# VH-VL binders against o94451r108to261, part 19

Target 1, 154 residues: o94451r108to261
Amino acid sequence: YSRPFAPVVHSRIRFRKSPFYDILEQFNAPFVVPACVGTRNTISFSFHVTPPALSKLLNDPKQYRVYLFSTPSETIGFGNCLMEFPTPQMELRINNQVAHANYRRLKGKPGTTNPADITDLVSKYAGPPGNNVVIYYMNSTKSYSVVVCFVKVY
Short names: E, the ipSAE of ESMFold2; O, the ipSAE of OpenDDE; V2, 0.75 times the mean of E and O plus 0.25 times the DockQ between their complexes.

## First folded at step 6 (VH-VL; framework fv_trastuzumab)

Design e4 (at its last look DockQ between E and O 0.54; V2 from the best seeds 0.00; counts 0 for: pae E 5.4 > 2)
Fold by ESMFold2, look of step 6:
Structure e4 (fold): chain C 154 residues (1-154), chain A 117 residues (1-117), chain B 107 residues (1-107)
Amino acid sequence: as target 1 above (154 residues)
Amino acid sequence: EVQLVESGGGLVQPGGSLRLSCAASGFTFSNYYIHWVRQAPGKGLEWVAYISSSGSYTRYADSVKGRFTISADTSKNTAYLQMNSLRAEDTAVYYCARWRYSAFDIWGQGTLVTVSS
Amino acid sequence: DIQMTQSPSSLSASVGDRVTITCRASQSISSYVAWYQQKPGKAPKLLIYYASSLQSGVPSRFSGSRSGTDFTLTISSLQPEDFATYYCQQYDNLPYTFGQGTKVEIK
């Protein structure tokens, strides 16, 4: 119960809304991925799937998914955040398995990168001591914050 | 044999505290969510709280937020419910229940908490 | 919070009767409903999950169904051991909520 240095704590990230999914729940407090100019770095953290989310993932996996989001840390608290990965030179592992995601900033439409769909790598059962996330990355000029969210896909 | 056993219930005055225990046997505790559900005498069931198997994630019913704290010791296969600032409305049989993925499949037999002056 | 409105609150029935108990959810929750049986002085026992899936070891005379926001537990031929109180429970979102219960008594 210590007094925090920064009196305003951002425990959630508000992302720009998408017609392709709704964010239903954020599983972890934003985890900082520090800048690493001219070098490489590794970060890791864990998260748990909540009981209602687990039920939905098991019973309707076409509609309910687990997405990993990233945004520049500096933008949090200043309006809706956009999806952006630290660099194209990164590898995401969930429970020691490589995730397949597009880390490039630009798409055929303006301005956004898709979050990583990690559903098939997430433990559907609460039994393991949580889900482990490891990010290997190089040459990130900014600090990023990462959250794993439960989503409904349309 | 798969079993949950609650303990720590009893009579307490309003404003008092109790700590309930939920001991698991016959299965690996860290592989499940543990929930607390209560039932006032002659009444229906009310969900109270859950804890994830790692102890990192908890959620509480609004009626108990700020007064009750759920915790777990995976090395002892035991979950705990610390109940503070107890009120007469908290009088109930308290069950712990195992949640695997779609329902409460195993329940303990319950422990009675009575809050009265 | 999602309310589960269970009806009837009690009913009297004879051995061999078909018994139907209904829960209505206050909003759309798909099939995220379970049914429990509770006898006096005992903990609830799981009967049905995901609206219609029968729990292992539960007799096939128990069945569940969904129509929109209405969920139904049916006992096709009531047996002496089925006199108990029955609860529905939604698990679409926290807080999990239960119906108020239906006491099934011997006529």
Scores: ipSAE 0.217, ipTM 0.710, lowest interface PAE 5.4, mean pLDDT 86
Fold by OpenDDE, look of step 6:
Structure e4 (fold): chain C 154 residues (1-154), chain A 117 residues (1-117), chain B 107 residues (1-107)
Amino acid sequence: as target 1 above (154 residues)
Amino acid sequence: EVQLVESGGGLVQPGGSLRLSCAASGFTFSNYYIHWVRQAPGKGLEWVAYISSSGSYTRYADSVKGRFTISADTSKNTAYLQMNSLRAEDTAVYYCARWRYSAFDIWGQGTLVTVSS
Amino acid sequence: DIQMTQSPSSLSASVGDRVTITCRASQSISSYVAWYQQKPGKAPKLLIYYASSLQSGVPSRFSGSRSGTDFTLTISSLQPEDFATYYCQQYDNLPYTFGQGTKVEIK
C-alpha cells in the first residue's frame, strides 16, 4: 500500500504586500484546489469568522473586509505569493451566493489579479455554523491554494 | 431575566479531571458565543476559551490548549468546560460569559476550582 | 499577544473624587477595549465597550476615552458603591487579554 503524494501546504500563506490592504488574520488553513483538465471539478470548505473580526466588521465596516485569496500551490514555499485563481473557467460561491469578481489576470502580467471581496456574502451573525465556500472550475493545469483572510483596507 | 449559572467546581488533585457547566436562561445560545474566563485567587482575569453557538468552532488560550475542551449542548442551552490534566496553576474561579459583537455583557457567578494535593 | 498594562495597581480616593485609570496596549488595537467593575466575591460587570461606549444601565459618571494606545476609564464623581476593582480588556485580537486590575479603595 502506497499513499499518493500530497503537496505540502503551509499553515499560513505569505502574500506579497499590497498598498491597498493589510492581512490581519487567516481564517482557514490553505485549501488545495487540485488541477483539473478536461473535466469539471468542485471543491468545498468552510471557514469561521472569529469574534474579534466580527466586532470589527460590524463596528467599523468601512475599514475591514473579508477577502478570498488564491495562489499557485507551488509558490507557497517561496513567500511573497502572487494572486492567481484557477482559470480559465471558475465560479465562486459563498453560502450559496455567487461571488462576482474578476478572477483573471491581465495577459502576460502576473500579479494583476485582486483578491475576491466576499465581505457581503459572509454571515455576520454571532455563532453561525460557519461560512461555506464552493469553487466550480475546469481546465486548470495548476494546483492552487485558497485562503480566506480578514483584511484592513486603505 | 438573562442569566448564566456555572456549576461543577470543587477540589481535585493534580492530574485530575473536572467538568464545568454553564447553563443559560432568559436567552438562547443562538447568535452568541460563550466564553470561559478564570480568575486565580487574588489575581486578575484570564481568558480561557470560547465556543460558537453551533458548537462547531472553538479557540483556546495556550495555557489550556490540549488539556481543556469547551463544548455546548444547544438542546440544554448549556456550555461545558472539560478540564483534564489539571495543574495547581489552574486553581481559579471559573466564569462563563456571553459575547455578541462587543464585550462580555453577561457573566455567571463563577465556580471555584481548587487543584491541590 | 497584546499586553494591557494597567495603572495604577491601586488608589485611595474619597467620595466625590475624580478617579482615572489607564491601560496601555502593547500595540495598536483601534478602539476594541472594554472596562469592567468587580466587587469582592462577584463576577465582573461590563461598564464600557468600544473604548468609550457606556453599557446600558451604567451610571453616566463612568466614561471611557482613547488616545493612541492609551485607554482611560474615568469616574467623574466617585460614589460609595464604586469602591471596587476595575479591569480593562482588549478584544481586538485573540487571545483576549485583561489589564492587571486597579483596586479603588476608600481613603
Scores: ipSAE 0.867, ipTM 0.946, lowest interface PAE 0.5, mean pLDDT 93
ESMFold2 (binder alone), look of step 6: mean pLDDT 91; pTM 0.936

Design e5 (at its last look DockQ between E and O 0.05; V2 from the best seeds 0.00; counts 0 for: pae E 16.1 > 2, placed apart)
Fold by OpenDDE, look of step 6:
Structure e5 (fold): chain C 154 residues (1-154), chain A 117 residues (1-117), chain B 107 residues (1-107)
Amino acid sequence: as target 1 above (154 residues)
Amino acid sequence: EVQLVESGGGLVQPGGSLRLSCAASGFTFSDYYIHWVRQAPGKGLEWVAYISSSGSYTRYADSVKGRFTISADTSKNTAYLQMNSLRAEDTAVYYCARWSYYAFDIWGQGTLVTVSS
Amino acid sequence: DIQMTQSPSSLSASVGDRVTITCRASQSISNYVAWYQQKPGKAPKLLIYKASNLETGVPSRFSGSRSGTDFTLTISSLQPEDFATYYCQQYDNLPYTFGQGTKVEIK
């Protein structure tokens, strides 16, 4: 609404396949969350829910969700990316509402983290202000790539 | 009454430009996706583009990408289609349509664009 | 892109006839298919959405169904006002795509 549209070249992140959902669409190009040690950092980006996705969310709400995915940036080129969020201190907000999820993996067990379900925080119409993502974090030694995806759940 | 009204169609030479308008009434423009769909004479329907009511997000069919620009003025409850580098194959009746989140439930009457030498 | 192959391209029928029009999607899609009616010189009119839901104000003689990738529009008993061109449309994914159309003519 307030920001002009800039063409986004979507670079799809290939996450490891899950038996619980299928990724149908990636709404944004990977947004880089840089490493930050000792200080707090805040990143923000917006994403758009496409008309087909919105139709599905509204007409079949039990079958479709909007998830926020995160993976170490260094793993993007390898495919089969594992879910990992900036830790240990992180807060995710969608449209100024806190998204509650477990962003930590089990100790010594990579790939045990689930994507963040942000479906209920996403706007369900085409009007403003759209969907804004804000991530507050600190003491993250890695760079992460974050994407919002439209998924079908099983 | 909910209504869409297109205007701006006409005759233009190849390589020329034309700007179409789609005025909405009876509903809040910003609550919906507005699409353009065209129909060549005696042919079927072809999706062209859409814009979110906020005007922040757009998508285009490959056939018009780089040549057409969809925009909106929420203060005027109007969407636009700027058509540049027009080709003969762009000749069609151009409809604007409201996406109701389940289908195109409201259509304008259409405006004819003829690209010819 | 998802192609919607519509058949037949045209048919001749009489008032009272049962008419069936089919669209086959080029790939597996969900129920997000709509059907439109268009009369000469007029804009398309929505008939059915989500494969089988009848739009408000549309006569009950119109119905839609799905079998795999085949989507079907049925007019149980053709009326004089039903002579028109019909189009299917998928809105499962972008770009939105339409069938080629079926012209229903008077026999």
Scores: ipSAE 0.848, ipTM 0.936, lowest interface PAE 0.6, mean pLDDT 93
Fold by ESMFold2, look of step 6:
Structure e5 (fold): chain C 154 residues (1-154), chain A 117 residues (1-117), chain B 107 residues (1-107)
Amino acid sequence: as target 1 above (154 residues)
Amino acid sequence: EVQLVESGGGLVQPGGSLRLSCAASGFTFSDYYIHWVRQAPGKGLEWVAYISSSGSYTRYADSVKGRFTISADTSKNTAYLQMNSLRAEDTAVYYCARWSYYAFDIWGQGTLVTVSS
Amino acid sequence: DIQMTQSPSSLSASVGDRVTITCRASQSISNYVAWYQQKPGKAPKLLIYKASNLETGVPSRFSGSRSGTDFTLTISSLQPEDFATYYCQQYDNLPYTFGQGTKVEIK
């Protein structure tokens, strides 16, 4: 027999739990970074920090951070997703400022890459125009989905 | 109608190789992840590996990493498990299973792999 | 790795009995737990997904629940065809892991 396939629209990404942080809130719908072989590509999107999250960022910046996460788009909805960036030779900009992050993963060990801590680049103003994300990349053999999350760190 | 059929099991000596096949029918193969799950005689279930719907993303249990390779041919609606450097502890019935969004909803009937001298 | 400790390892019950099987996760996890039934010589069959959702075509006497790290499969009135081994499975984190199984014997 068969049962109908009923695809689910994935408005959130569930990442494997980390001992180093808790994900408290996802600020944007997953944004696709398409595969790009043999050429350079640029994507951009925006997100807003919610007023409750902004309050915590301002009052306790040591404990509350904003992290950018990435995972292969094909893994979403099939269990806990692992942290992985499109390529180690990408450039991430938040509000026109270069983010300082390590985009490499250990060979053959998915989920060994840390999310990018972009807290110091995020606007500390809750209103428009929000925060702009730009990713410059090349030679990504897979599509990736990107979300920006509010986290508590330990 | 919707089914998975394993083949390629048999008797091999330690250090030998086998290739298992998982033939899918009645559904769009490229929409689903395919997993292998094994069961040693008289024992419980152990997850072994998966391959993504695109065929490009794979994961393995630590017990088989470096020895087993999962692959797929989407034009044939078939997943494969290449098992190298087989050990006695790899003796099991090997199931392929379709991952629906929330569980293994379709299982094959299994193929027996016996590794002994 | 997340261990799923299933209890009891076996039980004997009569037709019509209420049967309860428990899996305890070794750490805090979400509701990503499934339950399977396996009869001798057959592949596992999905009963419950996401801890409490009944798979299509599974009799309503089967139910699942969660309390903290404990996940429970209940058969409200055991039938002769329910003689089988039952497995829980977490899919919260890789590697996905199964409980050791509970053999249900009918007398």
Scores: ipSAE 0.000, ipTM 0.492, lowest interface PAE 16.1, mean pLDDT 85
ESMFold2 (binder alone), look of step 6: mean pLDDT 93; pTM 0.943

## First folded at step 7 (VH-VL; framework fv_trastuzumab)

Design f1 (at its last look DockQ between E and O 0.47; V2 from the best seeds 0.00; counts 0 for: pae E 11.2 > 2)
Fold by OpenDDE, look of step 7:
Structure f1 (fold): chain C 154 residues (1-154), chain A 117 residues (1-117), chain B 107 residues (1-107)
Amino acid sequence: as target 1 above (154 residues)
Amino acid sequence: EVQLVESGGGLVQPGGSLRLSCAASGFTFSNYYIHWVRQAPGKGLEWVAYISSSGSYTRYADSVKGRFTISADTSKNTAYLQMNSLRAEDTAVYYCARWRYRAFDIWGQGTLVTVSS
Amino acid sequence: DIQMTQSPSSLSASVGDRVTITCRASQSISSYVAWYQQKPGKAPKLLIYYASSLQSGVPSRFSGSRSGTDFTLTISSLQPEDFATYYCQQYDNLPYTFGQGTKVEIK
């Protein structure tokens, strides 16, 4: 569990527009998931659900979600970033609960991976322990950047 | 009874510092966001900052960023606002208010901060 | 930032009058708007949240409504204790912002 520094200044990642959701807020600065070949690696970070987001999640739960996004770090500077996870075999945990998502893209079709819906695993309380993200992975040849975002779904 | 009580206000010179306290009673502090809202004399309300009760996450209005620090001590059920590099325009009654899911349903009585030479 | 333009800044009314106060948001903000009452020397008191939900303990003569970006506080029949300053607030986005206030005075 990594405690973020306050105040937190986020560098926004610009993901390609989706017809299924709008990204309203990015909760954390991009967290780097470094390349790792031949060995297992684990990264961990924390994020905060803002009061406005929390209000929406609780009052209009059908309209708002919390997604975890991933993209190759090398693409961040170009905008229109595509979803891609470090490896299809990764394990994502939110607050020590396994998040179930499909991290695999369709063969030959970049940008076909969906963000991980972690809404149900996110703490919707103002108190401890907060929200912790842990990613277990191996055999990732590239560096990736991961962010948790508040989205409006359509 | 659910209550917030501010303290620590007073007269301070420009450039000075002051630390406000917000003591909560009648409810568990850790279940709420604590906000500071200020009101200049004869003026409206201005949001200043909030802290999650965990003490880990904070946000500030641009007008106070870099000068004010909000913190909390859950063991004391108290939130704080450290105000540095105070300016005349910081003169206001400072309220703390709790937030949970909705709006500010509980406010303290406020404490007056006067920044003047 | 989201601006909440409140109107009127002041109004004079009599006991029994219907009073309407409006806040217009500078952008679309759903229903995440609250209304507060403040009396001189006192802290604000929450009246309405989520645009139209009445806070517990608040008299039913107070009501809130939304039309697009316009949010309205209505006092159906003004009572002597209702003479005060009223503020709207949006909590749709940070930073939280308030209207300028409306002082309801005795005519």
Scores: ipSAE 0.866, ipTM 0.944, lowest interface PAE 0.5, mean pLDDT 93
Fold by ESMFold2, look of step 7:
Structure f1 (fold): chain C 154 residues (1-154), chain A 117 residues (1-117), chain B 107 residues (1-107)
Amino acid sequence: as target 1 above (154 residues)
Amino acid sequence: EVQLVESGGGLVQPGGSLRLSCAASGFTFSNYYIHWVRQAPGKGLEWVAYISSSGSYTRYADSVKGRFTISADTSKNTAYLQMNSLRAEDTAVYYCARWRYRAFDIWGQGTLVTVSS
Amino acid sequence: DIQMTQSPSSLSASVGDRVTITCRASQSISSYVAWYQQKPGKAPKLLIYYASSLQSGVPSRFSGSRSGTDFTLTISSLQPEDFATYYCQQYDNLPYTFGQGTKVEIK
């Protein structure tokens, strides 16, 4: 099976802090979702949950979750990135199951979107083939970078 | 019925090499990681390394990084620990243990590695 | 690295005694702590995982608990087969680390 490619210049994304969760680990190098004006596009990538994280997920599922984050690629490296999905009418699949998240941002208010909680769709076993992410989208005027993170929820 | 069996231990000079094997039976090998944990004579336990059953995901303790290599052969339900550049401080009983999320629930019997001049 | 400081290092006890062994984590961790029993010449045997969950086939006289960074193994009524060395282990973060052990001896 295939591994994520080496990250571009920035291997981590620093998101604005939230009182509702702490980001404990980033599972993948930021994966680019290209701009797609007037057409549709599909991207896919994979990630693996580490054994320590998997143990916590299985034993404390109310407190430990897996979130998918997205931010405009142009903002990486400037710090305090805001959570934003490419378009409200996208479809996210994890291991061929549709994720149910609110991709909508409030009108005129960047950074008001929650990351997608994909915990219940993530493989409950360590080892290959890992977890497959597919995003179907259209009419994204910006390029976005996507990471999957291990989080503790409060 | 659920078993792990280590083999390959023995006496070796400093700077030498050994290859340990951990043969699994009685459970679905692909559902678990295999870990190596060692215990120096009369001492406590020290985690050494782990591998997924596919061989693609590995981690090592700092004390063995660059000298030890863990691998697996799923077709033989066997994990391996290649130990190079051995030192006296590596003298220990080496256990393999399986792990999924409940710590180490099954251990092998251990195999003794002695590194002496 | 997370250090697990285990106490006492040894104790003497009689059959029927209540025995308590404590491990303290060097920093805040979740309940990812296990307890093992080891007899001379044998591999460790898992007793408790996730701080307080009893492993299948382990007698109910064994129990585990957590208070903050302190984790405790309790044997409610010591039996002859319980004389052994006991280890705690954290598996919250890599590297996984063990306490130094507690030898429980016959008085």
Scores: ipSAE 0.007, ipTM 0.546, lowest interface PAE 11.2, mean pLDDT 85
ESMFold2 (binder alone), look of step 7: mean pLDDT 91; pTM 0.940

Design f2 (at its last look DockQ between E and O 0.39; V2 from the best seeds 0.00; counts 0 for: pae E 11.0 > 2)
Fold by OpenDDE, look of step 7:
Structure f2 (fold): chain C 154 residues (1-154), chain A 117 residues (1-117), chain B 107 residues (1-107)
Amino acid sequence: as target 1 above (154 residues)
Amino acid sequence: EVQLVESGGGLVQPGGSLRLSCAASGFTFSDYYIHWVRQAPGKGLEWVAYISSSGSYTRYADSVKGRFTISADTSKNTAYLQMNSLRAEDTAVYYCARWRYRAFDIWGQGTLVTVSS
Amino acid sequence: DIQMTQSPSSLSASVGDRVTITCRASQSISSYVAWYQQKPGKAPKLLIYYASSLQSGVPSRFSGSRSGTDFTLTISSLQPEDFATYYCQQYDRLPYTFGQGTKVEIK
C-alpha cells in the first residue's frame, strides 16, 4: 500500500441516521474523489480494521458489517449527509475484488442510495496485506468524500 | 514455545528517551496485533498502543500520543516502543502482548522503565 | 472512554471458598470482556475472554458471566494457587481499558 498511515484524528462524516444500521466507527479520514468530466479517473486508498471491529466481525458476524459510504464533499460540514456516489457507473474494488453494489438512487428520491456492503471483501486478519480501496469512475461533476465504516446492522 | 520477550527498560531522566523491544518467538508475528500495556508500581494495567503486524497501522492511548511511537520489524519478529519526552508518570513495567481475534493471550515478562531525576 | 469499575478492590477468602469479582462498564458494551490473573512479579495471564469463554488450559473452576453491563468472574472453589490479583478488561472499543484490580488474599 502506497499511502502511509498517519496516527491523527480524522474528521467524521455525519450521515443521516438509518433505521437499518448504526455507524460505530469510521476507519479512514474522508477520501476525496474529485470531479472528473469527460475523462476517467481512478482513486485509491487504504483503511484499517481495528482490533475491536475485527473481534466483532469474527465473533458476531451477523450483527456487524463493513460499509463504504459516499457523499458530496460540499455537504460534509452540514451533517446529516446523504448517501450519493460519484456515478452509478463507477467500479469499486476492495483488495482487487470487485464490489457489487447499486450506486443509483431511486428516481425522484434523493438520499435513497444504500452504502456499499464490502464486508466479505475486507481482510479479517491482523496481518498483511490490509485493505485497499480502488474506485474507477467517469463523468462526476462534483467532488465526493468516501469513508469506510464499521456498522451494526438491524 | 510461544513467547514474547521485552527488553530495553531502565532508568531515565524526565524528558529523556528510551526504546523498548518485544521479540516474538514460536509464532508468526505477522498474524497478530502487538500491543503494549504498562503497569505503574503497585497500580493496575493501562493500555498504551498497538500496531498491526504489517506495521502500517497504529493506535495510541491519549496519555502517550505524540510522545510514543510503536513500530515493528517483521523480518526480526520484533515490535518496538520508542518513548520520547518521558515523564515521571510513565514509570511502569511495560508489557508487550499479542492479540488475535480474542484477548491478550500471550504476554512478555515485562521490562521496567523508571523515569526519575 | 469506557470505565470498568471493578469490585471489590480486595477480598479475603479461604481455600474452597466461592469467590466472585465484578466489573461494571460505564457504557453499554457487548461481551468483549476478558479476565486476567496476575501474580506478584509476573505478567497477567488470560483466564476468560468474550465474557464467558474459558481460555485453553485454565481450570474449569474459573468462569465468567455477563448481565447487562455487569461482568463477573467466579472461582467456584478457591485453590491455593488462586491467590492473586485479578483484572477485567474491555476490548469492545478503543482505548482498551482495565478494571482497577481485585486482590484475592488468604483469610
Scores: ipSAE 0.861, ipTM 0.941, lowest interface PAE 0.5, mean pLDDT 93
Fold by ESMFold2, look of step 7:
Structure f2 (fold): chain C 154 residues (1-154), chain A 117 residues (1-117), chain B 107 residues (1-107)
Amino acid sequence: as target 1 above (154 residues)
Amino acid sequence: EVQLVESGGGLVQPGGSLRLSCAASGFTFSDYYIHWVRQAPGKGLEWVAYISSSGSYTRYADSVKGRFTISADTSKNTAYLQMNSLRAEDTAVYYCARWRYRAFDIWGQGTLVTVSS
Amino acid sequence: DIQMTQSPSSLSASVGDRVTITCRASQSISSYVAWYQQKPGKAPKLLIYYASSLQSGVPSRFSGSRSGTDFTLTISSLQPEDFATYYCQQYDRLPYTFGQGTKVEIK
């Protein structure tokens, strides 16, 4: 006899610590962005900002932010994951608005890419619809896992 | 007007299971997250879990993680707490409360769960 | 986890008295602290959120303040309906934690 139950298992990504922010909460299970060479691809998913996070965002927006993180999917199990976007040839949209972030990979310096600050694009209300993420990309040689997190910045 | 009503409490043996309900009325359910907070007899308050109204986003206190599951049915404006592998330390009045921008501004009246041989 | 330590654990007071209850956070936190009133056999009722903001419908004799990690609930002139147990709560970070409570009784 079936019942509606929330998922009981949630994967999390452990990123390398940063002196510039603390990750307080991960809003979504890691979403896979498949490899895509020589063609264009589009993925989309949704997330909700939690009510506690929303309260802090509204009352202290200089200090509390919403960041989008990405890391190669194969690295998740090892911890200390490095921030890396799938490809510099990508566009990120949050709720149909283009996010402006630096997607470039720096040669010889893994983990120097900043997460995308999407705070001003997220909905200020709990409930439907949530926040929609769309990624248009091409020439990603690896599979990536993407999460949206609540952070405190310093 | 605005109301939360818990139900489903009762007496259960250690290791048993129980399902609590939190029925909401008088407000837009999808604008709020539902939390469970419990109070052992003669003791203070302990946060237990929350869920989004869609049922997709959940968090749990370490003391209940892996044993309790929170869910919601938005068509019925109701949240649920499935409690498995119950222990004597889970004996408490269980409250549901709503959350949006302020702390817990509306609470139900609570439902008593007693875990005893 | 953030511990919230209330003092006193209980107090006796007369109608008309000024009552002050303090709550200390174990670490530095922002003003995300709430105060609740609970009467016997009843659910908690929100009085104060964000350290000092008065909840709608709560009498103005209730007030909250913050000094560093110390948070204070004040009842300026105690009324008969104010004899209850009071709890502070931090909601700066999960898990949300409550103080152990302060019982306010008739002297």
Scores: ipSAE 0.006, ipTM 0.555, lowest interface PAE 11.0, mean pLDDT 85
ESMFold2 (binder alone), look of step 7: mean pLDDT 92; pTM 0.944

